# VH-VL binders against Translation machinery-associated protein 16 homolog, part 23

Target 1, 180 residues: Translation machinery-associated protein 16 homolog, of Drosophila melanogaster (Fruit fly) (q9vxy4)
Amino acid sequence: MTNLRKELEKCKHPNSRKTKALGKKARRQNNKHKVRLGHAIKSNITGEKLSWFLGQIDEGRTEPLRPQELEDLIELYFTRFDEELEQINLKQSIGKHRANQHAARKDVITMTLEKERNEFRTGGLELMNLCDPLKLKMLRDWDGSALSVQHLKLDLVSYNMLQRLKEQSKKKETSEQMET
Short names: E, the ipSAE of ESMFold2; O, the ipSAE of OpenDDE; V2, 0.75 times the mean of E and O plus 0.25 times the DockQ between their complexes.

## First folded at step 14 (VH-VL; framework fv_ersodetug)

Design b4 (from a4 with heavy chain Y100L; at its last fold request DockQ between E and O 0.71; V2 from the best seeds 0.70)
Fold by ESMFold2, fold request of step 15:
Structure b4 (fold): chain C 180 residues (1-180), chain A 118 residues (1-118), chain B 112 residues (1-112)
Amino acid sequence: as target 1 above (180 residues)
Amino acid sequence: EVQLVETGGGVVQPGRSLRLSCAASGFTFSSYGMHWVRQAPGKGLEWYAVISYDGSNKYYARSVKGRFTISRDNSKNTLYLQMNSLRAEDTAVYYCAKDLDSEGMDVWGQGTTVTVSS
Amino acid sequence: DVVMTQSPLSLSVTLGQPASISCRSSQSLVYSDGNTYLNWFQQRPGQSPRRLLYKVSNRDSGVPDRFSGSGSGTDFTLKISRVEADDVGVYYCMQGTRYPYTFGQGTKLEIK
């Protein structure tokens, strides 16, 4: 076949300047594709996450979430795989052969949740701060498109941030009662 | 060579109990999960229960949960189905079936008939 | 629970002609390991069910190559390239991807 003959000729002199230039160009084009795919995957994952949180909020609600409500939603988000994990655990346990094997999906879920819990307890999860009325409005106005999510300004929402917001709410309520 | 034989069927009144047995031969029984499937007269197949190879995990269809108990004795190569509080709607042929790596039920018994009537 | 829907529910075929049975699931049957746990069973008159195909298209040992399976996701087909007298009976699809396992209603195949 003519293409096979051409490929053999291309390999005749590895490491020549022309062969190295062709290899570098091919690698650069492949890397550019992988970067574009990575951006699309990230936007899709972020969009699905935001859609999940939006779906937990009553459609008629306009007031921002209290810090405890957002914390409760984040804890609920960490349980999103419970039914899938139950199914995996059951299916893996039925026969001895599967019981001796790792379930790759279960490992991915476990690692994902461990990473997310650690992020929440440290620098924060990449989310919308739904305790902010402007952020809640932005999320409600969002068209659900992965393309438009790339232009949203996300927040880092951490456990410590939410505890500070709870403290600020208590101090504001006490100050307002003393002022009256 | 692989063979499953169900026994213990019969005619019983509503509210009574029966225990079905499934004798296994021709394979390493303790390495495979087992299922119970039933077929009402003139009707299709309905899956009802599974037990893991070591008996540590079990799952039931919602319609029989709390009334039926699947169990196994690996030293006797035998699967069991304890059926309590039987109802007329439990009238069926009951099959035991061998699991193969959760790919499906590859070997079935001949079935045993349970008739619940007054 | 995953609902499995077969069509037709009854099929009358001239000996030697092809037959085709459709099965549709209410959810994707692709499991997290990438496999699709869709099975086909045959129940001849007066007999126990026999597995014909597993994981969509894999024939069990002793199953003639006249039987083939195809499909993906939620839509599946069992084909018999030429029906023989021994093929009379009821055919069931079943999903083993999620518990509880669920069967289609069955398709009765007759020779006319």
Scores: ipSAE 0.632, ipTM 0.871, lowest interface PAE 0.8, mean pLDDT 87
Fold by OpenDDE, fold request of step 15:
Structure b4 (fold): chain C 180 residues (1-180), chain A 118 residues (1-118), chain B 112 residues (1-112)
Amino acid sequence: as target 1 above (180 residues)
Amino acid sequence: EVQLVETGGGVVQPGRSLRLSCAASGFTFSSYGMHWVRQAPGKGLEWYAVISYDGSNKYYARSVKGRFTISRDNSKNTLYLQMNSLRAEDTAVYYCAKDLDSEGMDVWGQGTTVTVSS
Amino acid sequence: DVVMTQSPLSLSVTLGQPASISCRSSQSLVYSDGNTYLNWFQQRPGQSPRRLLYKVSNRDSGVPDRFSGSGSGTDFTLKISRVEADDVGVYYCMQGTRYPYTFGQGTKLEIK
């Protein structure tokens, strides 16, 4: 990027064919960089989320989660910042002049939680459906790297999806009881 | 010069109450949080309470929660510690300390000694 | 609660020699604002504690440049480049990143 900027600065005529070509090239590089950065950020966020869920699963667990267990786990996930928020609130309250010092972090956390809760209630949270034994195995076999997140098949897990799975499970249990 | 002076220490029997005071001078007392820290004889330092600059927020260590109450009177530039149901393990030098923008305790008093004995 | 562990608990140093005290936290002391709220206190015999360093390495007013702090995350060090007679006392690390605030056990510095 530094070389293209230097070359552009050497261009005497802004409307020259060369200047336009360099400008177009610079814009393309900048866009590519932005896209790469965006992907990297997304991968990191997804990686952190998956790492959190992985950390909540017993290392020896081979059985898939029940829909209620996954729902409970997701609800627990939404409380992951509670201690941090409590500390922020406490620290902000102690001194007269620090009331706004941590407002940015608090806002980011709040916005993140609102977004995630909304996703869960509507289209679904981007997560692995841990009620699927194959997905659970995939998550357990994952190395925890943000770089390998792209190889994981993610699902949209919503509240409604989990409710449907609960209903299906109940129907199956009832049918098995009738056959015995 | 910033100065903190603790008073109210003494010898008390178990189960009794004691009120400590900390007089502040040399700074705008009402702008800063205040802490209480204690040190048992021959032991280390133990943080146990903080109060906000306006007294609206209080936080306690688990060890003293429910027995001790931190308060302040900004009109008198004074910090207080009400200690109830005192135990032998509460025997210590009690220090008040000034909070500096949640960056730690920059100024300490000389301490007041509390002895709980039968 | 964050557990602070100091080492050694006692240190005997010859005058003019350097001293080093370690402090380890059970959790990262990096706060949400990116700062690390680790403090070092000195308590001379018969005196109240005095803050030496804040945010790992910043010296309070009147603290000699012989005192320096370093570290990150969970591992921190207080160094005295040249120990003087007035340096005798107990040194404490304290984390102020999370409530409740917690102190190390203290390190007693003596002169040989």
Scores: ipSAE 0.752, ipTM 0.930, lowest interface PAE 0.6, mean pLDDT 93
ESMFold2, look of step 14: ipSAE 0.631; ipTM 0.865
ESMFold2 (binder alone), look of step 14: mean pLDDT 91; pTM 0.934
OpenDDE, look of step 14: ipSAE 0.718; ipTM 0.915
ESMFold2, fold request of step 15: ipSAE 0.626, 0.615; ipTM 0.871, 0.865
ESMFold2 (binder alone), fold request of step 15: mean pLDDT 91, 91, 91; pTM 0.927, 0.927, 0.923
OpenDDE, fold request of step 15: ipSAE 0.748, 0.751; ipTM 0.929, 0.930

Design b5 (from a4 with light chain Y31W; at its last look DockQ between E and O 0.49; V2 from the best seeds 0.61)
Fold by ESMFold2, look of step 14:
Structure b5 (fold): chain C 180 residues (1-180), chain A 118 residues (1-118), chain B 112 residues (1-112)
Amino acid sequence: as target 1 above (180 residues)
Amino acid sequence: EVQLVETGGGVVQPGRSLRLSCAASGFTFSSYGMHWVRQAPGKGLEWYAVISYDGSNKYYARSVKGRFTISRDNSKNTLYLQMNSLRAEDTAVYYCAKDYDSEGMDVWGQGTTVTVSS
Amino acid sequence: DVVMTQSPLSLSVTLGQPASISCRSSQSLVWSDGNTYLNWFQQRPGQSPRRLLYKVSNRDSGVPDRFSGSGSGTDFTLKISRVEADDVGVYYCMQGTRYPYTFGQGTKLEIK
């Protein structure tokens, strides 16, 4: 197992035993330790998000994403809970008295996706702008650790930003054709 | 007290169909999901299908999807498995099982044997 | 699909001695509700499967306390503290965390 694969596995545990243990320990400790738990949860969430995007890009690719590619990847990211939602809906349907089974988890997913879609359509999602070759390199060089994720300079990637980048690409393409 | 009894097994030629039945007693059948599991001769257990308590939702293992149909008749306390386009690899003992609220199968039938042979 | 792998596949044990059966899953069996839906079944010769344990360590009614389960995440163990003649059969682990449900290959327990 590679260093990156090992670190990505660590980042895939937002509701893991470790995260639950940290939450339980912080609850038993005084209020000053709630801040440390909050930082750990945020770093884990950010690390898992970045690891997801990194995992969608071929290991051999070095060129930056086109704006449409990043937009498509963000739309794919919004579907990441589809399989889990299918499982929850099936589980809820099986027994007569299980209709509200896992309802809290469905609510969390729904709220998370609603927030993320709104962020994308307004001020932007907190991501790496993978249309920038330096940002792509920084993401690939990242060790996958939640501890190191705070050293990455994140961007706000919005729908409007991507449309602007598409427009700039079209203007450059038109200007280059006119030079000939 | 809870009891499941499978019937309808037998020897059939490849490409033919069979309908298995599972008669339920000792519990409120219409409140629980039901499963079908099979076991090839000398082999392990393989899960194949589940049906919701009211029959409105179903899920199948990929190996049988499109060929097998799970159904139920709550007025008769009976679970069914319609098995079409049978193949030699479908030869097995077929068990029905009651769904368990913690996502398991707590009560099993005695099984019925299906043999698909030329 | 979640792959369940049992070890050993065959186990020969002297009466009164302990037995231990390992089960490993290809992915975590912890569901988003915090529960781990790992079950153990016993199939005596010529009989239907019988559930022994559910949610890792909970014994079904009528299962003796010499049967115990442990483990977390992807690694699970069924232990029999003192094997009796009636324990002969095949033991299966099963994950019920995600559809489709999947079983391990089985572990045949024999008395020597």
Scores: ipSAE 0.562, ipTM 0.837, lowest interface PAE 1.0, mean pLDDT 85
Fold by OpenDDE, look of step 14:
Structure b5 (fold): chain C 180 residues (1-180), chain A 118 residues (1-118), chain B 112 residues (1-112)
Amino acid sequence: as target 1 above (180 residues)
Amino acid sequence: EVQLVETGGGVVQPGRSLRLSCAASGFTFSSYGMHWVRQAPGKGLEWYAVISYDGSNKYYARSVKGRFTISRDNSKNTLYLQMNSLRAEDTAVYYCAKDYDSEGMDVWGQGTTVTVSS
Amino acid sequence: DVVMTQSPLSLSVTLGQPASISCRSSQSLVWSDGNTYLNWFQQRPGQSPRRLLYKVSNRDSGVPDRFSGSGSGTDFTLKISRVEADDVGVYYCMQGTRYPYTFGQGTKLEIK
C-alpha cells in the first residue's frame, strides 16, 4: 500500500491515464485488504467462540454432548460477559465525569449478545453441533488458530434444532426399551 | 491542597460497632468516588470498599461484606464507614482514599487506628 | 479475585544503586478499553501510602524521574534508577482493573 501511495503522489496530472490506472489499482488493493481484514476479523471472532466452547468441555470427554447439555452450554455462553458488564457498570458509576467511559464496549457487548440470542432463536448460531461425535472430535483436534477455523465445518445451531434432537433422542430411548 | 482526615478509631471489644469518618478538603468531593483501605499491624494493604461519587453505588470486599457499610454525605464532604460485628482480624489502620477516574487511589488520608481486643 | 504476587519481598540496596521490584498478576490486567490499571504505591515508615505510578508507567505529580514502571499483561516491574535514603519503605503494586482491588504483599526496601 505504501508504494502505490508514493507512486500516486508522484503523478503530476490527476486525470492522466497513468494516475487513473494507479488509482484503480489502489482501490482494488484497498478493497482486497478490507475483505481480508473482514475475513480475518470474522475468523478471529469465530475462533474465540469455538475456543470458549472447547474450554467448557472436559478434556477427557469422548462422548458427544446431549442436546440439553449443548443448550445449557449455549445459555452459559450468553452469560460470558456478565462479569465484564458488571465491572463496566461499577466503574462508570464511581466517578461523575466518567459516566460515558466504556460505553462503546458496553454497547458492543450488548449488541453482540442480542444478535447471538436472536440467531439462536431463529436461524441458528454459527457453531459446531457438538451433539455430533464427529464434530466434537473435529473441535478437539482443532489447533485453536483462527486461520484453521475455515477448515472447520460449522453448523447453524438453533433452539428449535436442539428441541428436535431432544425429541429424537427420547423416541430412540423408548424404542430401545420396547425391544428389550 | 487535597486533604483527607480520618477519625473515629479506637479500642473496642469483639462484636461491637464503630463508625469511622473521613473529612475531605481541597477538591470537589461530590465528583469523586471514595475508597476504604486497611492495614493490619505489620501487614500489607487491603482494599475493602468503594462508594460512587453520589453514593448510589457501593462495592465491598468479601471479607467485610454484610458487616461494614460505606456511606457519604456530600453536603459535609465526609465519607463514613460503619463497622458492625467487629472481629480481632479487623484490627488495623484504616485509610480513606480518593478515587481518580477509576485509575486508582491518588490521595490517601493519614489513617485512623482500630483495635479490636477482648 | 486477582492475586498480585511481588518479588522479592525484601530488598537491600546500596545507596546510589538501582533497584527493581517485580509484580505478577494471576490474570491479565488489560481492560476492555485497552488500558492496564496497575498502580505502584510507596509507604515510608510511619507514613500513609503514596501513589507513585498509575497505568503501569505514569508518574504522579512530585514523583521523581528515578521511579519508572514497565510491563504488560500479567508481569510488571518498578525500577528505581538510583536509590536514595528517602526511598526506604514498603512498595506495593495494586491492580485496579477489576473489583475487588488487590495489592501485592509488599516489598520492603532497605539501605545496606
Scores: ipSAE 0.740, ipTM 0.923, lowest interface PAE 0.6, mean pLDDT 93
ESMFold2 (binder alone), look of step 14: mean pLDDT 92; pTM 0.938

Design b6 (from a4 with heavy chain M105F; at its last look DockQ between E and O 0.62; V2 from the best seeds 0.66)
Fold by ESMFold2, look of step 14:
Structure b6 (fold): chain C 180 residues (1-180), chain A 118 residues (1-118), chain B 112 residues (1-112)
Amino acid sequence: as target 1 above (180 residues)
Amino acid sequence: EVQLVETGGGVVQPGRSLRLSCAASGFTFSSYGMHWVRQAPGKGLEWYAVISYDGSNKYYARSVKGRFTISRDNSKNTLYLQMNSLRAEDTAVYYCAKDYDSEGFDVWGQGTTVTVSS
Amino acid sequence: DVVMTQSPLSLSVTLGQPASISCRSSQSLVYSDGNTYLNWFQQRPGQSPRRLLYKVSNRDSGVPDRFSGSGSGTDFTLKISRVEADDVGVYYCMQGTRYPYTFGQGTKLEIK
């Protein structure tokens, strides 16, 4: 960017072909940087979320999660801000002056959790379906890098999807009982 | 003139109880959170409890939770610490302290000494 | 709990010379409102503690300007530009960002 600014400063005439070309180049570089930064931030957020879920699973476990186990883990994930909320609520309550004001961070947490709960109840949270043995293996083989998270094919895991998987498990159990 | 004055300290046997009082004057007591801090002989300062301005919320250090109870009576401008099941390690000077908006303790009492004789 | 570590724990200085006390926290003291709730207290022999500084660098009324505070995040310093006889005592840092509030172990300042 310093070299580009230097070249723009050398252009003395507005709207010259060189001035327009340098301006177009500068805009194109800035747009590419914004896209790459946005991609890196999304990958990092996804990587942190997946690392959280991986950390909840015993290292020796090879079996996929049951649908209820994944549902329980997702509900646990929604409690991840509980300690921070306790601190905010306590600090907000201590003195009268602060008790009369809102806490912006508490609002952000509330909005985030409401959004995530709504996603879970509708189209699904962007996760790996850990009820699938292949997906569990892929997550365990992942090196934890935010850049390599793009190699993981994510799923949309919803409440309704988990209910359907529970019904599939019941049908499988019924079929096995009929054969014995 | 802002003052905090602790009373109720003394010598007690292990397993007994004491109630400390902190009388406040010179400020609107009911607008501020209040804290208890202690200092064992020859040792540093250690925070133990806080109560909100209206008494609706309380928080305790892990070491005293379940044994100590902080309370206040805003009509009497008085903060209390009920200490039950006292142990030798509770021997200390106990200070009450005023806090404005987490900016640290701008007013301290003179302290009251609690000695738990083993 | 946030661990507060002071260094040194004991300090002998000559009258008129500067003194510095370091305080380090085990995690950032920046609260979600953007404030850093790091405080410094002085306890003279036989007396109650007295607040010197709050929110890192703000001096209390009546505290001489030879006391100053600096730092950010996890690393903080109390400086006395010229030590006077009345400065003898123990100095504590404290964090108020998270409950429980926690103090450093204290730094005893003596005159040589």
Scores: ipSAE 0.636, ipTM 0.873, lowest interface PAE 0.8, mean pLDDT 87
Fold by OpenDDE, look of step 14:
Structure b6 (fold): chain C 180 residues (1-180), chain A 118 residues (1-118), chain B 112 residues (1-112)
Amino acid sequence: as target 1 above (180 residues)
Amino acid sequence: EVQLVETGGGVVQPGRSLRLSCAASGFTFSSYGMHWVRQAPGKGLEWYAVISYDGSNKYYARSVKGRFTISRDNSKNTLYLQMNSLRAEDTAVYYCAKDYDSEGFDVWGQGTTVTVSS
Amino acid sequence: DVVMTQSPLSLSVTLGQPASISCRSSQSLVYSDGNTYLNWFQQRPGQSPRRLLYKVSNRDSGVPDRFSGSGSGTDFTLKISRVEADDVGVYYCMQGTRYPYTFGQGTKLEIK
């Protein structure tokens, strides 16, 4: 990016064919950079989320989560900022002139939580279905790198999805009891 | 000059109560949070309470929660610490400290000594 | 609670020589706003504590330039470039990132 800017600065005529071409190239590079940055940010966010979930699972666990366990874990995930919010609220309240201190962070957290809760209730939270033994294994084998997140097959885990899985599990248990 | 002056220290028996005061001057007292910090004889510093500028919010260390009450009177530029059910381990020099934009505290009082002994 | 660990707990320094005190936190002291709320306090014998540094490296008014702070995340250092006789006392690090605020054990600085 630094070289193109220098070349553009050397262009004497803003409307020259060369200047326009360089400008177009610069815009393309900038757009590519923005897209890459956006992707990197998304990968980081997803990686952090997956790392959080991995951190909640016992290292020795080989069995997939039950649907209820995954639901409970997701609910716990929505509380992950509670301590931070408490601290922000406390700090904001201490001084008279700092009532808006950290307001931006609080807003971001609140918006994030609202979005995530809404996703979970509707289309699904982008997550690995940890009720699938293959997905659990994939997450455990993951190196924790944001770069490798793209190789993970993510699912949309919704409240309704988990309810369906619960129902299916109950039916299976009932059928197995009838065959014994 | 910003100044904090603690008073109210003394010798008390275990289980008794004591009230400390901190008189503030040289700044707009009602605009700042206030803290209490103590130091046991020959030991380090321990933070144990904060109160907001308007007294609406209070937070305590676990060691004193339920026994100590921080309060303030902005009309008198005074911070208070009500200490109930005093224990031997509460023996210390008690300092009031002025909050500075939640960046810690920038001004300390001279301290007042509390001794809890049978 | 965040545990603050200072090292050494005692330091004997020759006049005019540099001194260094380490402070380690059990958790990152980076707050959500990107700031690190680490303070250094000096307590001279028989006196109340005095703040030397705030936000890791910022000196309070009247603090000599010979005092400097550095560090990030969980590891912090107070440096005195040239120790003077008036520097005798106990030094404390304190985290103000999270309540409850917590202090290090203190480092006693003595002159040889």
Scores: ipSAE 0.717, ipTM 0.916, lowest interface PAE 0.6, mean pLDDT 93
ESMFold2 (binder alone), look of step 14: mean pLDDT 92; pTM 0.942

## First folded at step 15 (VH-VL; framework fv_ersodetug)

Design c1 (from a4 with heavy chain D101E; at its last look DockQ between E and O 0.65; V2 from the best seeds 0.67)
Fold by ESMFold2, look of step 15:
Structure c1 (fold): chain C 180 residues (1-180), chain A 118 residues (1-118), chain B 112 residues (1-112)
Amino acid sequence: as target 1 above (180 residues)
Amino acid sequence: EVQLVETGGGVVQPGRSLRLSCAASGFTFSSYGMHWVRQAPGKGLEWYAVISYDGSNKYYARSVKGRFTISRDNSKNTLYLQMNSLRAEDTAVYYCAKDYESEGMDVWGQGTTVTVSS
Amino acid sequence: DVVMTQSPLSLSVTLGQPASISCRSSQSLVYSDGNTYLNWFQQRPGQSPRRLLYKVSNRDSGVPDRFSGSGSGTDFTLKISRVEADDVGVYYCMQGTRYPYTFGQGTKLEIK
């Protein structure tokens, strides 16, 4: 029976070699659990986000998104909690006692959206660049499982990246018009 | 004791208006939200509107939105329902009810009858 | 809107015997604060509705302990352990988790 907690309780001398070895084993096992839980939570969150984006794209569409389309989709993503926020605001406002109380879910939503908007305006949101036909195909081929989401090659999609892609499209259009 | 008394019901023609009042006593009216619920003859209960304790927020069922207006006067401990463009389908007993913590309606009035008939 | 469905719609019970009324919602009634805002109301003939239970199983003041509620998520039950003559009336479930509040169709309880 290798119960680390019971083995540690049996050790009478805190600084003995055996007590130190058991302490290291217990710490490593606990750390391994924390890392595995952290990966599972991140995979679920990422999978839900990618599923949301995939769900907004017509199943018959084969061409990649234009940069403006992806930008509009990201802005739509930021509104995904509007209905829930309306319900929370209403429910919290009805009685005086509840109106004076903290709404933890509302705070979580607000902080999440603030963080996501900041990421989009700086280094980028962690998702797939759906302006890239290969990335769109990878997302469509994904089985929707949180277990398989780590096999997707994620990108950092930022506001500035999308503006650059728009500008590249404008330059290409101008060049093609002059050639023809 | 906590008490709610509705008044203002009556018989009106379709397309006309009617104003219901709900007089509250026995509790701090300005601390609680209030609801209107109706019950057509021989039918079940149907929720229609809520107003926050300070009157700053209101919500209506889709079937009455734009026609009914909920309001309150905390200085008079009175809840109101203004009903415009009344239809035969609005014929019902109208109850006011006290909200408790947005959990449910813990105290109900005895109701006032509105009959819309030509 | 959240649809609330009661079963049965009519119930005939012998005095002193138990009664059970089912209520199902089209969505989970668990709110973000962890509470489930499922209410039960009784309406005796010719009377206004009276709240019996709130948050699934909490009995309102003055409600006899032979009334109990149970359930979670989308499936809920009101039980009367021993039906008495004064229990005749219509019973409604209602959800208060999301606006608009919505009621079940009602269950009429009669004595055999």
Scores: ipSAE 0.656, ipTM 0.879, lowest interface PAE 0.7, mean pLDDT 87
Fold by OpenDDE, look of step 16:
Structure c1 (fold): chain C 180 residues (1-180), chain A 118 residues (1-118), chain B 112 residues (1-112)
Amino acid sequence: as target 1 above (180 residues)
Amino acid sequence: EVQLVETGGGVVQPGRSLRLSCAASGFTFSSYGMHWVRQAPGKGLEWYAVISYDGSNKYYARSVKGRFTISRDNSKNTLYLQMNSLRAEDTAVYYCAKDYESEGMDVWGQGTTVTVSS
Amino acid sequence: DVVMTQSPLSLSVTLGQPASISCRSSQSLVYSDGNTYLNWFQQRPGQSPRRLLYKVSNRDSGVPDRFSGSGSGTDFTLKISRVEADDVGVYYCMQGTRYPYTFGQGTKLEIK
């Protein structure tokens, strides 16, 4: 990126064919860089999320989560910043002149939680369906690297999805009881 | 000069109550949070309470939660500590301290001694 | 609660020699704003505590330059470049990153 900028600075005529070509090339490179950066950020965020969920599951657990267990876990996930928010709020309240200190962090947390909750209630939170034994195994086998997140097949886990799974489970239990 | 002066210490029996006061001067009292810190004889410092500049928020250490109440009267430039159900382990010098923009306690009083003994 | 651990708990130093006190926290003291809210206090015999340093290394007004603080994350150090007679007392580290605030055990500085 540094070389193209230097070359552009050497161009005497902004409207020259050469200058325009270099400008176009620079823009393309910048855009590619932005896209890569965006992808990396997304992968990191997803990786952190998956790591959190993995950390909540017992290492010895081989059975998939029940739909209710996954729901409870997701609800717990939404409380992961509660202590931090409490501390931020307390600290901000202590002095009269620091009311805006840490506002940025609080805002980011709040926005993140709102987004995640909304996703869960609507289209689904990007996660692995841990009620699927194959997905649970995949998550356990994951090396925790953000780079490898792209190889994980993620699902959209929504509140409605989990409710459907609960209903299906109840139906199966009832049918099995009738056959015995 | 910023000054804090604690009063109200004394000797009390277990289970009794005591109220400490801290008079502040030399600064805009109503703009700053205030802390209580205690020191048992021959022991270290223990933080146990904070109150916001306007008294709207309070936080306590677990050791005193439910027994002690921090309060303030900004019109009197005074910080208070109501201590109920006093125990022998509450025996200490009690300090009030001024908060400085959540960066810690920049000014301390001279302390007042509370002795809980049968 | 964040546990603050000081070492040593007692230090005997010859006048004019340097002194160093360590403070370790059980958790990172880096706050969300990027600051580290570690304080150092001095308590001379029979006196109230006095803050020496805030945010790891910033000296309060009137604190001599022979006092310095360093460290990051969980490990912090108070240094006295040249110990003087008036430096006798107990030194405490305190974390102010999270409530409840917590102090180290204190380090008693004595002169040999």
Scores: ipSAE 0.720, ipTM 0.915, lowest interface PAE 0.6, mean pLDDT 93
ESMFold2 (binder alone), look of step 15: mean pLDDT 92; pTM 0.937
OpenDDE, look of step 15: ipSAE 0.719; ipTM 0.912
ESMFold2, look of step 16: ipSAE 0.620; ipTM 0.864
ESMFold2 (binder alone), look of step 16: mean pLDDT 92; pTM 0.935

